# VHH binders against ORC1-type DNA replication protein 2 (cdc6-2), part 52

Target 1, 379 residues: ORC1-type DNA replication protein 2 (cdc6-2), of Methanothermobacter thermautotrophicus (o27636)
Amino acid sequence: MKGDKRRDIRDILLHDETLFRNMNAFDPDYVPENYRYRESQMEALAVCIRPALRNGRPVNAVILGSCATGKTTAIKKIFEMVESTSEGVVCCYINCQLHTTRFGIFSQIYSKIFGHQPPETGVPFSRIYQTIMQHLASEKRALVVALDDINHLFYSKNANKVLYDILRAHEVFEGVRTGVFAVLSDIEFRYALDKNVDSIFIPQEIVFPPYTREEVFNILRDRVRVGFYPGVISDELLERITDHTMDTGDLRYGIDLLRVCGNLAEADASPVIGEEHLERALKSTGPVNLIHTVRTLNENEREFLRILADAGEDMTAGALYELFRESTGSSYSSFNRIIEKLEFLRLIDTRLTGKGVRGNSRILIPRFSREDLRRCPGF
Below, E stands for the ipSAE of ESMFold2; O stands for the ipSAE of OpenDDE; V2 stands for 0.75 times the mean of E and O plus 0.25 times the DockQ between their complexes.

## First folded at step 18 (VHH; framework vhh_gefurulimab)

Design aa7 (from u2 with L54V; at its last look DockQ between E and O 0.92; V2 from the best seeds 0.79)
Fold by OpenDDE, look of step 18:
Parts: sequence; C-alpha cells; structure tokens
Structure aa7 (fold): chain B 379 residues (1-379), chain A 121 residues (1-121)
Amino acid sequence: as target 1 above (379 residues)
Amino acid sequence: EVQLVESGGGLVKPGGSLRLSCAASGFTFDDYAMAWFRQAPGKEREFVSAITWVGSTKYADSVKGRFTISRDNAKNSLYLQMNSLRAEDTAVYYCAADEGLYYDFGEYDYWGQGTLVTVSS
C-alpha cells in the first residue's frame, strides 16, 4: 500500500531547490538575447527604420506571418534597439486587439511620447493628435508605429483613417516624419485598404515563415538553457516537447509546456523533468485549458460559442449575429464584444473575406471542434 | 442630434460662381475636419475639398484654383466658394465632418443631405 504521500503544500512552498534558473524565459513576452532564425526579418525591419535615424522618413512595412512566428517579438526587439541607439526616433507598439478606436490608438502613442495618458474626459481627438504631431515636429523626432493585428481596425472601420492620420500627418504638420508597421496574419488585409490609403502606404513586405522543426527545437533548447539549470531536462524529452509543439503549430505552446513541466517536477521535488511530468502537462494543457477557459464564459458567450461550433467554419459575422440575436436577444454591440473576447481568449479566429455588400465580411472560425467544446462542462 | 445642412445650390451658367454653405449642429464644430464631396448623376461620390480643425486645406485636382473651402467656427459653418464653374461640376454637393484629418476618401462620420449644383448654358 504505497501511501499516497500527499506532499504537504508547505513542503512544496518551502522547497528551496528550484529547477528554474530564470522563470521569465518561459514567459510569452520574454525577448531572448539571441533572436535566432529571424535575422533577415530583423534586418529588413532595421532597414525600414534606418532612414528615420538619419533624419529621413521611415519606410512603411507590412509584416506577414502566421501566429507565433515571432513577429511581435521581432518588432519589440528592433524597437528596443532603435530606442537605445537614438532619441530621435519614437517607436510605438500597439496591439490593435486591445485598441480599436482612433482615440485609443493615438492615446497609446501619446503615452509613449509623454510618459502619461492623455486627459480622460473632454479632450477631443484633434487635440491629442495635434499635441503628438507638434511635439514630433518640434523635437525633430520620427515616429514608427507598429499596429499589431491591424485586421481589428478594419473590423472597427478605423483602419483607413488611422493609417491616413499617421501617414499624412506631414501634410498638416511640417517636418513630421512617420512610418507604420502593419502586422497581419493574412495577406487579405491589403485588399481592404482604401485606394487612397494604399497609394500612400506603399509598404515593404516582410514575411515571417513558420518555424521548422529544427528551429523550434533549437529555440526551445535556448529557452531551456536560459530558463532551467543544467541537467533539468534531457534532449530526448525536449525532442518530444518539440514534436508536440509542432503538432500545434504554436511555439508558445512548447514554451508553456516547458514551464508547466518544470512546475510539476518541482512540485514532485524531482531534480529533473521526467516523462511523467510531460504526460501530466499534456493532460493539463490540452482540453483542460479549454475547459477552464469555457468555464469563465458567461451564458451569452457560451451560447455564441455553441452557435459558432454548430454553424461551421464559413459563416459570416452577420449571419452568426442573426442566429445569436434570435437565441439571446442581444444587441450587435454585445455581439461584437463577445467576438472580441473570444478571440482574445483564442477560442475563435476571425478572417476577412473581402466580399460583402457593405464591405469586407468577417468570418468567424472556431479553434476547437464541437466535440471538444461539448466536453466542457456547461457547454 | 448631429445635423449638417447644405445650402446655396442652384442653376448657374458656365463660367459663373456659386457659394455653398453647410450649417453644422449637434457636435463641437471646432474640433472637426470638414469636407465637401460631390456626386454627379451616374457617377461615384468624389472628394472635392477639405479643411482641418487647424485650417489646413486640401483640394481635388479638378477643382484646384477654382474652388475655395473655408470655415467659420463662430457660426458653425462650412463654405465652398466655386468660381469658373464648368458643366462637369454639375453634381449634388455634400458636406461631411470627421474628427481626424481631412480625408480624400468618403469615410466621414457625419454627412449632409446635399445640395444640387447645375452648371448649364
């Protein structure tokens, strides 16, 4: 009767020995010192910014790649490098999933420049805009704005205006030098731009291809090297983690898997990560995460997810809204909020079709099968 | 309620002049860029002119040197002085408002109902 020695939580907490050299190495936002396998892309980004360092106008760019191909990290890294090299260039990273309004976007720019948020109530957009541009002109600073996941601005119908406001600022404010890095997962975005905006944007295309298995392995190995002490994880186990990572197509999954394995091993007071920890981690990161995520959804959110799962992969947002409205009586605004939340939670993907009477129709795609969702309690 | 009301349209001979007005209400006029668009019969709506909140102006090439856009913030009014009018200037002219810069594309937040300008001999 091998007594289930339930390790005292205290023992787990007080265990002085950690497998982690640097836990931050397994953070999705961690920027490695050596950003391998994206040298050409980094160079391309640098080339676009180089004119700004020489009192010229930055070159605009479209950054293309699937999820988890390192686009965000590359941009952040280059921005950090640029800002460390020159005070004459302001680099502003904006996640368009979080900021979809013109005011919101320019508020981020404002905050980056001035170190504080613009006044909350009563300040019109024009004043914020003017303050930013005047500052840039007077201080002779160039502005490079990265709009990550810019497709969200198309959904909000602000993309053209935001781009225009940034790119045409020099027409109103003499001496202003601005550039835009538009980050997209899908090329279809280019077709959604107004012709007048497209004519001025003229971006360089920078493509982030998916990582190869070897690249994924090496990237994960580097994370292991930084994040764990030597000997904590075997190459054999890392190979397996790599295989699982490749199955998902998301490097972040592998990184997180390493973290989870490490935590489990520590909890077991094991000096090494073993196969048993990987097995447990796989069980926890799979449908369990989905279950947990789905549990956090309210009734309307769950209902929408049900509707979406039932509808399949090719339904437009408009069509789905009708179904949702019929089911819940909810407003379009509520519907949009739900979509945003579900996308944020990575439960759904959105795609622009480029086809529709009033513009580009949005297709909503569930990331999980109906079967998987049905396994979630409450679903 | 936001309202843009155009006036001043009418029949004019080629080479003649006309002044359009747009009366704005329901929003802070001073904080908005204003624009004129026009739509001729059977044609798409096209940009004519815009003026920003700081007074910078933009004109379509087809009207440059002939048309002048201006605003009176005290009166919440936008104007378009049209000189040397041509037959091709015949259209419904629309007033538009937006918080951002002047756009030469038709994505403005607010629109008027339009006023007809007919240039004919």
Scores: ipSAE 0.767, ipTM 0.923, lowest interface PAE 0.7, mean pLDDT 88
Fold by ESMFold2, look of step 18:
Structure aa7 (fold): chain B 379 residues (1-379), chain A 121 residues (1-121)
Amino acid sequence: as target 1 above (379 residues)
Amino acid sequence: EVQLVESGGGLVKPGGSLRLSCAASGFTFDDYAMAWFRQAPGKEREFVSAITWVGSTKYADSVKGRFTISRDNAKNSLYLQMNSLRAEDTAVYYCAADEGLYYDFGEYDYWGQGTLVTVSS
């Protein structure tokens, strides 16, 4: 009788050890206790909100920076701090990639205030709007709305309406005090507004520059210290995760690598994260920005991308339309609207040729790798 | 199906008055802000006046004090009383509807076909 090391099923069922001391540290929604490298930006945000805490009107802001520069974290952090201190300011964060319409935006504000969504059918926008603004007036609460990735509202032609409805509410509802934090990676934000809206949106500009490699490493190390037990991951592996994070330019990628590595190590019943776990994680972790963007697309728009991704060569609009029509039954005018939307979302580029006739003169060029698209949900 | 039908346009001398009407159907009128826009020949369409579902009003500076917007929810109708008319008020006047506030830009959801107002001696 020698060397029987069969893994007992009872030991598997009774396993309650984990590598994670705090798994939430790797959550996209996590707000760190020690939020570093953005002290001046946090101060600027606080200054914008401070009048609302003193029965005044918040200052509007435009928050500029490429993806994963800490904009969303900073906004969520300041909103949590304000709401922990006062009931007199409603702070509403809205992801405009998910909520692209006027009704959708104000439904999110409604839900923040009242704790439940309004009915989707049978309630006109004007009633939702009035309920919100009458509450703010009667309870003497200010409203600060963060419109994250506001470019999506410009595509849907909702940005002017949403900004106007928020910022001019005081003209109809006496005493209402509102402000907007418009979050944008595109410096052309002001160019896109109607002149009559631009005159009421006079924002403070707050810039989030890219993190340096040393800053990225320290941010990830702070997450490791909060999220893992000591000794779970070596500094050597953390340096490698930092380098991969820098290659993508997206801090969220590094945080997700840490989470996936931890999960893989637990699945292997390993007490530590090893090189093999990182190698597996690198193959399974897709680009976070592409995933978030494609979640906003309807099925016809997704089918457009699938056809484009499966092509062996660049396609003319005409060639793609033939396949698209067979799959979806859509009209050519609907197809063209999809091209315009996908260009705006920076998912494709178009190139004009001099040889096209009757609208077939465009070459469609994906801005994503075909392999990365296949790793997105729904593809 | 939403319809907005303007009426009351015509030829009038400078200093005169006209009342425009807009009959609305196909939506719950009480839930909509209503507006008048106008477009003179060779010019861009411009905001004239708007009124919310609760009666708050807004006017372009060029018409303030001379024009009065009103609504009758029982008749599903929007009105524009235009007094002290000037040659520069000559335009096609459009009725517009939207569930939001009284926008002074042309992104309203529904539009009428327009009624011509000519101010000429």
Scores: ipSAE 0.721, ipTM 0.922, lowest interface PAE 1.0, mean pLDDT 84
ESMFold2 (binder alone), look of step 18: mean pLDDT 83; pTM 0.849

Design aa8 (from u2 with D30N G55K; at its last look DockQ between E and O 0.76; V2 from the best seeds 0.76)
Fold by OpenDDE, look of step 18:
Structure aa8 (fold): chain B 379 residues (1-379), chain A 121 residues (1-121)
Amino acid sequence: as target 1 above (379 residues)
Amino acid sequence: EVQLVESGGGLVKPGGSLRLSCAASGFTFNDYAMAWFRQAPGKEREFVSAITWLKSTKYADSVKGRFTISRDNAKNSLYLQMNSLRAEDTAVYYCAADEGLYYDFGEYDYWGQGTLVTVSS
């Protein structure tokens, strides 16, 4: 009768021994000291910014790569380096999934420059814009703006205006020096720009190719080195984690898997991460995350996800909206918000088809099967 | 309700002059960039001129030196002085408004109904 010693929660909490040397190493936002395998891309980014350090205009860039290829990290790292090197350059990273309006975008820039948000009420966009550009001119500071996932600005129909406002500022404000890093997963974005904007943007293309298996392994190994104490995880187990990571095509999955395994091992009071922890982690990271994510959705969001799952792949946003509207009576604005949220939550992917009467049609793709979603409570 | 109302269009001979006006209402005029666009028969709408809230101006190459854009904030009015008019200037002229900089593309928040300018001998 081997007594199921249910480990007392207190024992788990009071366990003084941690497997984690630095838990932050497994954070998606963690920026490693050595950013390996992206040296050429980092150099290219630096070359684009270099003129700004010499009182010139930064070179614009389009950063291309699939998800989890290190684009965001590279940009953040180079911005940190630049800002540490010179006060004459302001680098502003903007996640366009979160900020889709002109006011929102420039509010982020404002906040970066002034250290506080612009007034919410009563201040027109023009004043915020003017304040930013006048400041840059007067202080002789160059501005580099990274627009991460800029495709969201195209969806909101603000992309051309935002780009124009940044790139053409020098026409109105003498001495202003601005540049844009546009981050995209697909090259099709360029076809969505107005010709007048495209003619002024003239970006350097910087491509982030997918990581090789070896690269993924080494990256994960480095995370292990920083994040765990020595001997906590074997190379054999890391190889398996690498294989699972490659199956997903997302490096973040592997990093998270390491974290989860570590937590499980600690909970078991194990000094090492074992195969049993990996097996448990694999069971928890897939459907469990989906379940948790789906639980956070409201009724309309769930309904849309149901509609999408039922409709299958390669449906246009317009077609899906009609179904959604019929089901919920919701507005197009609400529909777009839901799409943005679901994309942010990585429940769906969006692609531009380049085909449509009024421009590029958006295709919405569910990341999860109907069967998987049906396993989620409340779905 | 936002309204932009163009006026001043008409028939004019080549080499002649015409002054267009746009009366704005329903928004804070002083905080907006204003622009003129035109659309000729069978052609796409094209940028003509724009003026920011700081009164900086932009012109299409085809109208530089001939057209002058101006604004009167006290009257909530936009103007386009057109000199040395040519047959190619024949179009419906539209007034547009936006909170951002002047754009040489047609993504403005507000549009007028347009006024016809015909340049013919």
Scores: ipSAE 0.785, ipTM 0.933, lowest interface PAE 0.6, mean pLDDT 88
Fold by ESMFold2, look of step 18:
Structure aa8 (fold): chain B 379 residues (1-379), chain A 121 residues (1-121)
Amino acid sequence: as target 1 above (379 residues)
Amino acid sequence: EVQLVESGGGLVKPGGSLRLSCAASGFTFNDYAMAWFRQAPGKEREFVSAITWLKSTKYADSVKGRFTISRDNAKNSLYLQMNSLRAEDTAVYYCAADEGLYYDFGEYDYWGQGTLVTVSS
């Protein structure tokens, strides 16, 4: 004879009891005041930039480490410190997953320098490039560009051009001083630069090794202390979150578990995060969501996912349709309906390959791994 | 519809000269770096010379001092003056265009169909 135990969405949105002192501590982009366990890497980065502060050329670097080993945080920290000290060095951080083209990369540099994006149409790349480099020369400013997840520039076949345009600018624009921090999150990824690019990109290697379990625990605890009020989560639960984080090898997973646990506890109007909240968070952040969603698919939709997963590379809609038609005999209209359904279910993303092109030129991107899909019934 | 059309190739004796031309259309010529590449039979395409929209130039070591690249922005034309020709200069010569800096590798956005230069005694 109890009242409704389910909470109205409006009640959740208007809930005013909070466990979070600072929600931003659980944001992937958060840059902590106390950044630990990377002192030697921070020093190495500073040494690479230091010549630029003294009217010299910055030293190029390759920053190596698996995902979530603190590479991005370290780069953002050193850039903030340099910019707080000097206007003589432009420090530009670029996520190459978001900006995969030459035009996109240099638009970000332009925006960093001038405070606004370049004109969107009618301005050729060469003029944006020239405006950047003439500014650097006339104002006697060095440029350091961090290309995070640089592997995406290799996938888009932009890496040689981008590196050449940055590092050889001095040949055309006298006095320009540039450097690149190339960041690789996939340590098994091998890249090959054209010999004429490789000869000018002579980097210092800076390695971010995996964190130890003790380091992971302490990093997560620091985030708890910044992000939650005291007493919200026990050390016992934090140890469990640390273990799950170590199992995945991804610090972001542990931070996300903390965030989700906090949200779940707030939704329950609980003064603390309990074991039940962690159990629920583990179900919502793991591959179980893929299993549930896949159960709603018919055989043709499942075959679509198998073909996409087997491709191992970015697949255009046209290329996938040819394989799908050979396997299922389905019409292009049916194929398109499957794309729309899978995108709505958030099993895939689509991206246009060029301006004004549609249909066969779309890139289909799975939101799942082949390993996770194989865990699903019927795959 | 981008088009790069090379001309001026032919047969020449060692020590002779040729002038190659490349007529460009379908894009704003003044916004592009332009280049010459060449491909001899059985060899990979190789860089010869390039010139930016600001008229800065670059030459392969093998042609420096013998070849001169130039551009006429009013005529949308790229030129290569080839002097003191040698048998090793025998190749199909290609015109290329890109909005970036003058790349000395073959990742230019636009390419012509080529013009044959034969240096033979």
Scores: ipSAE 0.752, ipTM 0.934, lowest interface PAE 0.9, mean pLDDT 85
ESMFold2 (binder alone), look of step 18: mean pLDDT 85; pTM 0.865
ESMFold2, look of step 19: ipSAE 0.752; ipTM 0.934
ESMFold2 (binder alone), look of step 19: mean pLDDT 84; pTM 0.859
OpenDDE, look of step 19: ipSAE 0.775; ipTM 0.927

## First folded at step 19 (VHH; framework vhh_gefurulimab)

Design bb1 (from x8 with S56H; at its last look DockQ between E and O 0.74; V2 from the best seeds 0.77)
Fold by OpenDDE, look of step 19:
Structure bb1 (fold): chain B 379 residues (1-379), chain A 121 residues (1-121)
Amino acid sequence: as target 1 above (379 residues)
Amino acid sequence: EVQLVESGGGLVKPGGSLRLSCAASGFTFDDYAMAWFRQAPGKEREFVSAINWLGHTKYADSVKGRFTISRDNAKNSLYLQMNSLRAEDTAVYYCAADEGLYYDFGEYDYWGQGTLVTVSS
C-alpha cells in the first residue's frame, strides 16, 4: 500500500529548486531576442517605417496571417527597434480586442506620447485627438499605429472612422505624418473597408505564412533554451510537444504546454520534465485560443460567459438576460452588444427557436465546453 | 436626447439659391464635426459637405464652388448655402454629426430626418 505521500503544500511552495531559468520566456507576450523565420516580414515592416525616419510619411501596411504566426511579435520587435533608433517616430501598438472604441484607441496613442492617460471624465474625443495631432506636428514626430486584430473594429463599426482619423490628420494638421499597420487574421475584413477609406489607406501587403513543423520545433527549442535550465527537457519530448502544437495550429499552445509541464515537474520535485508531466499537461490545458480570447474580454463579457457556463443547459437569450441583469445591472442593449461580440469571437452560437410566443426566441450556445470555460483565467 | 432638425428645403428653379439650416441639441455642438448628406430618389445617400470642430471644410466635387457649409456654435446650428442649383441637386438633405475629424462616408453618430430640396423648372 505505497502511501500516497500527499506532498505538503508548504513543501511545494517552498521548494527552492526551480526548473525555470526564465519563466517569462513562456509568456505569450515574450519577445525573443532572436526572432527567426520572419526576416522577410521584418524587413518589409522596416521598409514601411523607413520614410518616417527620414522625415517622410510612413507607408501603410496590411499584415495578414493566421493566429500565432508571429505577427504581433514582429510588430512589437520592429517598433522597439525604431524607438531605440529615433525619437522622431512614435510607434503605438494597439490590441483592438481590448480597445474597440475610437476614444479608447486614441487614448492609447495619447498615453504612448505623453506617458499618462487622458483625463477620464469630461474630455471630448476631439480634444484628445487635437492634442495628439498638434503635438506630433509641433514636435515633428511621425506616428505609426499598429491596429492588431483590426477586425474587432469592424464589429464595433469604428474601423473606417479610426483609419480615416489617423490617415487624414494631415489634411487638418499641417506637417502631420501618420501611418497604419492593420493586422488581420481574416482577409475578408479587408474588403469591408469603405471605398473612401480604401482610396487613402493603400497598404503594402505583408503575409505571415503558417510555421512549418521544423520552424515550430526550433522556436519551441529556443524557448526551452531561454526558459529552462539545461537538461530539463529532452529533444524527444520536445518533438512530441511540437506534434501536439501542430495539431492545434497555434504556437502559443506549445509554449503554454512547456510552461505547464515545467510547473508540474517542479510540483513533483522532478529535476526533469517527463512523459507523465506532458500527459497531465495535455489533460489540463484547455484551448489556448479560448484562454487568450477570454482574457481580452471585459468584466461584463466575462460575467456573461460565466453565467452561460453555469447555466448547465441551453438557455434563451431572454432567460440569460435576466440572469445577466441581476448580476451586472446592465441594459438589454448592452447585453445584445455582448452577444454580438461573443458570436463574432466565435465563443457562442445563436439559434432561432420557432416556439416563442412573442416571436422567434434566440438560444445562446457556448462553442466550448462548460468545463473549458471555467478553466479560463478570470472566471 | 440628441436631435438634429433640418429646415430650409423647398422648391427652387434651376440657377436659384437656397439656404439649409440644421438645429442641433442634446450634445456639445462645438466638439462635433457636422456634415450634409443628400439622397435622391432611387439613389444612395451621398456626401455633400462637412465642417469639423476646427472649422475645416470638405466638399463633394459635384458641389464645389456652388455650396458653402458653415456653422454657428453659439446657435448650435449648421448651414448649407446652395447656389447655382441644378436639377441633379434634387434630394432629401440630411444633417449629420460625429465626434471625429469628419467623414465623406455615411458613418456618422447622429442624423436628422432630412429636408427636401426640389430643383425644377
Scores: ipSAE 0.817, ipTM 0.948, lowest interface PAE 0.6, mean pLDDT 88
Fold by ESMFold2, look of step 19:
Structure bb1 (fold): chain B 379 residues (1-379), chain A 121 residues (1-121)
Amino acid sequence: as target 1 above (379 residues)
Amino acid sequence: EVQLVESGGGLVKPGGSLRLSCAASGFTFDDYAMAWFRQAPGKEREFVSAINWLGHTKYADSVKGRFTISRDNAKNSLYLQMNSLRAEDTAVYYCAADEGLYYDFGEYDYWGQGTLVTVSS
């Protein structure tokens, strides 16, 4: 061998050969020109918005599907199409992971309408709200708001207020026409709205089923054709990336593998992506993320994860707390803070149980395997 | 400090009237929707009436035609005129404030301590 195989960071940055024709094709925000396999869902979304284009009220929708089933892409695509043909409908997409409060949500709507954020200090929510709705009424514009990952508004206890303020605006501002697309990525999530909100939110249900393996392969291949120069990656390697993508159930993983493979091949000054690049990409996207995240945890938080992993099945929060209290002596309030932190760090998910278990109790779902956790320092 | 202070409660015979008041301080009253809620012994708190920052009102079905909500922005005060009182109206009445539209559910930001209304012969 020729000695140290590492490259200087400057050599990587100054490499004059690139495998990427369009690196944005691998961006999480990329909206493909050829959006396949969702024709009926796109039609259903269009039917919901169409009344707004005709001086009517949009139809509310609940959009159901696991992560990376195309929900966000479909919404962004239909919103772009509507906005390219009409000034009479304001289409506002909001990521509720980023905007979890009433003020934050309506600030996003304000910014969509006026092209700048509202003043951050000294302006009460009621003023921002009135400015939005007065504009919609006077300009005869409908509003369609997509609340992506709406479960976060339920966790922050903002869902009732936000939905009410959007959907009942017509009671105060005559002629205002509003609709909501509520997007749920956790198909097991169950929500309850106050009866006075539930009665005004009567949605069309639109389901985004999981993609099949063949559909995943074709979607990834379309991204390859947009994002890489011809011949950069073989169909054989793409089949392997498809298999890994299916194992995770998340299309974003496959798209990210393509991006990482391309970057590794460029760093090696290779004209193509080879098996060695895929092997390195696979190593960098798995346990390494877990290791880095768990290094930020204190001992009680680590013990929480150990107990959850040792269970081998999903546990209720109550059952876990009993074991956690015995092991750590921690209070229930400390236990709940750990749940919030671990959910924020995407190490666990929570879900409410049905009737017959000590009232409503949460099920705690690890996003890691026991084996991967055991490879982490401190475990 | 935000304060909502109710007054005007008391004992009244069926068919009688009372006027409740809520004095507000510590926030810009004009920017808030105001509401009355009530809680009878052993029952959940329930919506009575609300009035928004533009003067639009709404009422629970159980009180429509008998109760009138109003506000005086110059005095930072909310009122509830209760007429034709019934035994079922017996409850602690709470003043509430929120910058939102004027919710008929109990997710208001600010609450008073309540004033007792007893309707009995």
Scores: ipSAE 0.736, ipTM 0.925, lowest interface PAE 0.9, mean pLDDT 85
ESMFold2 (binder alone), look of step 19: mean pLDDT 84; pTM 0.864

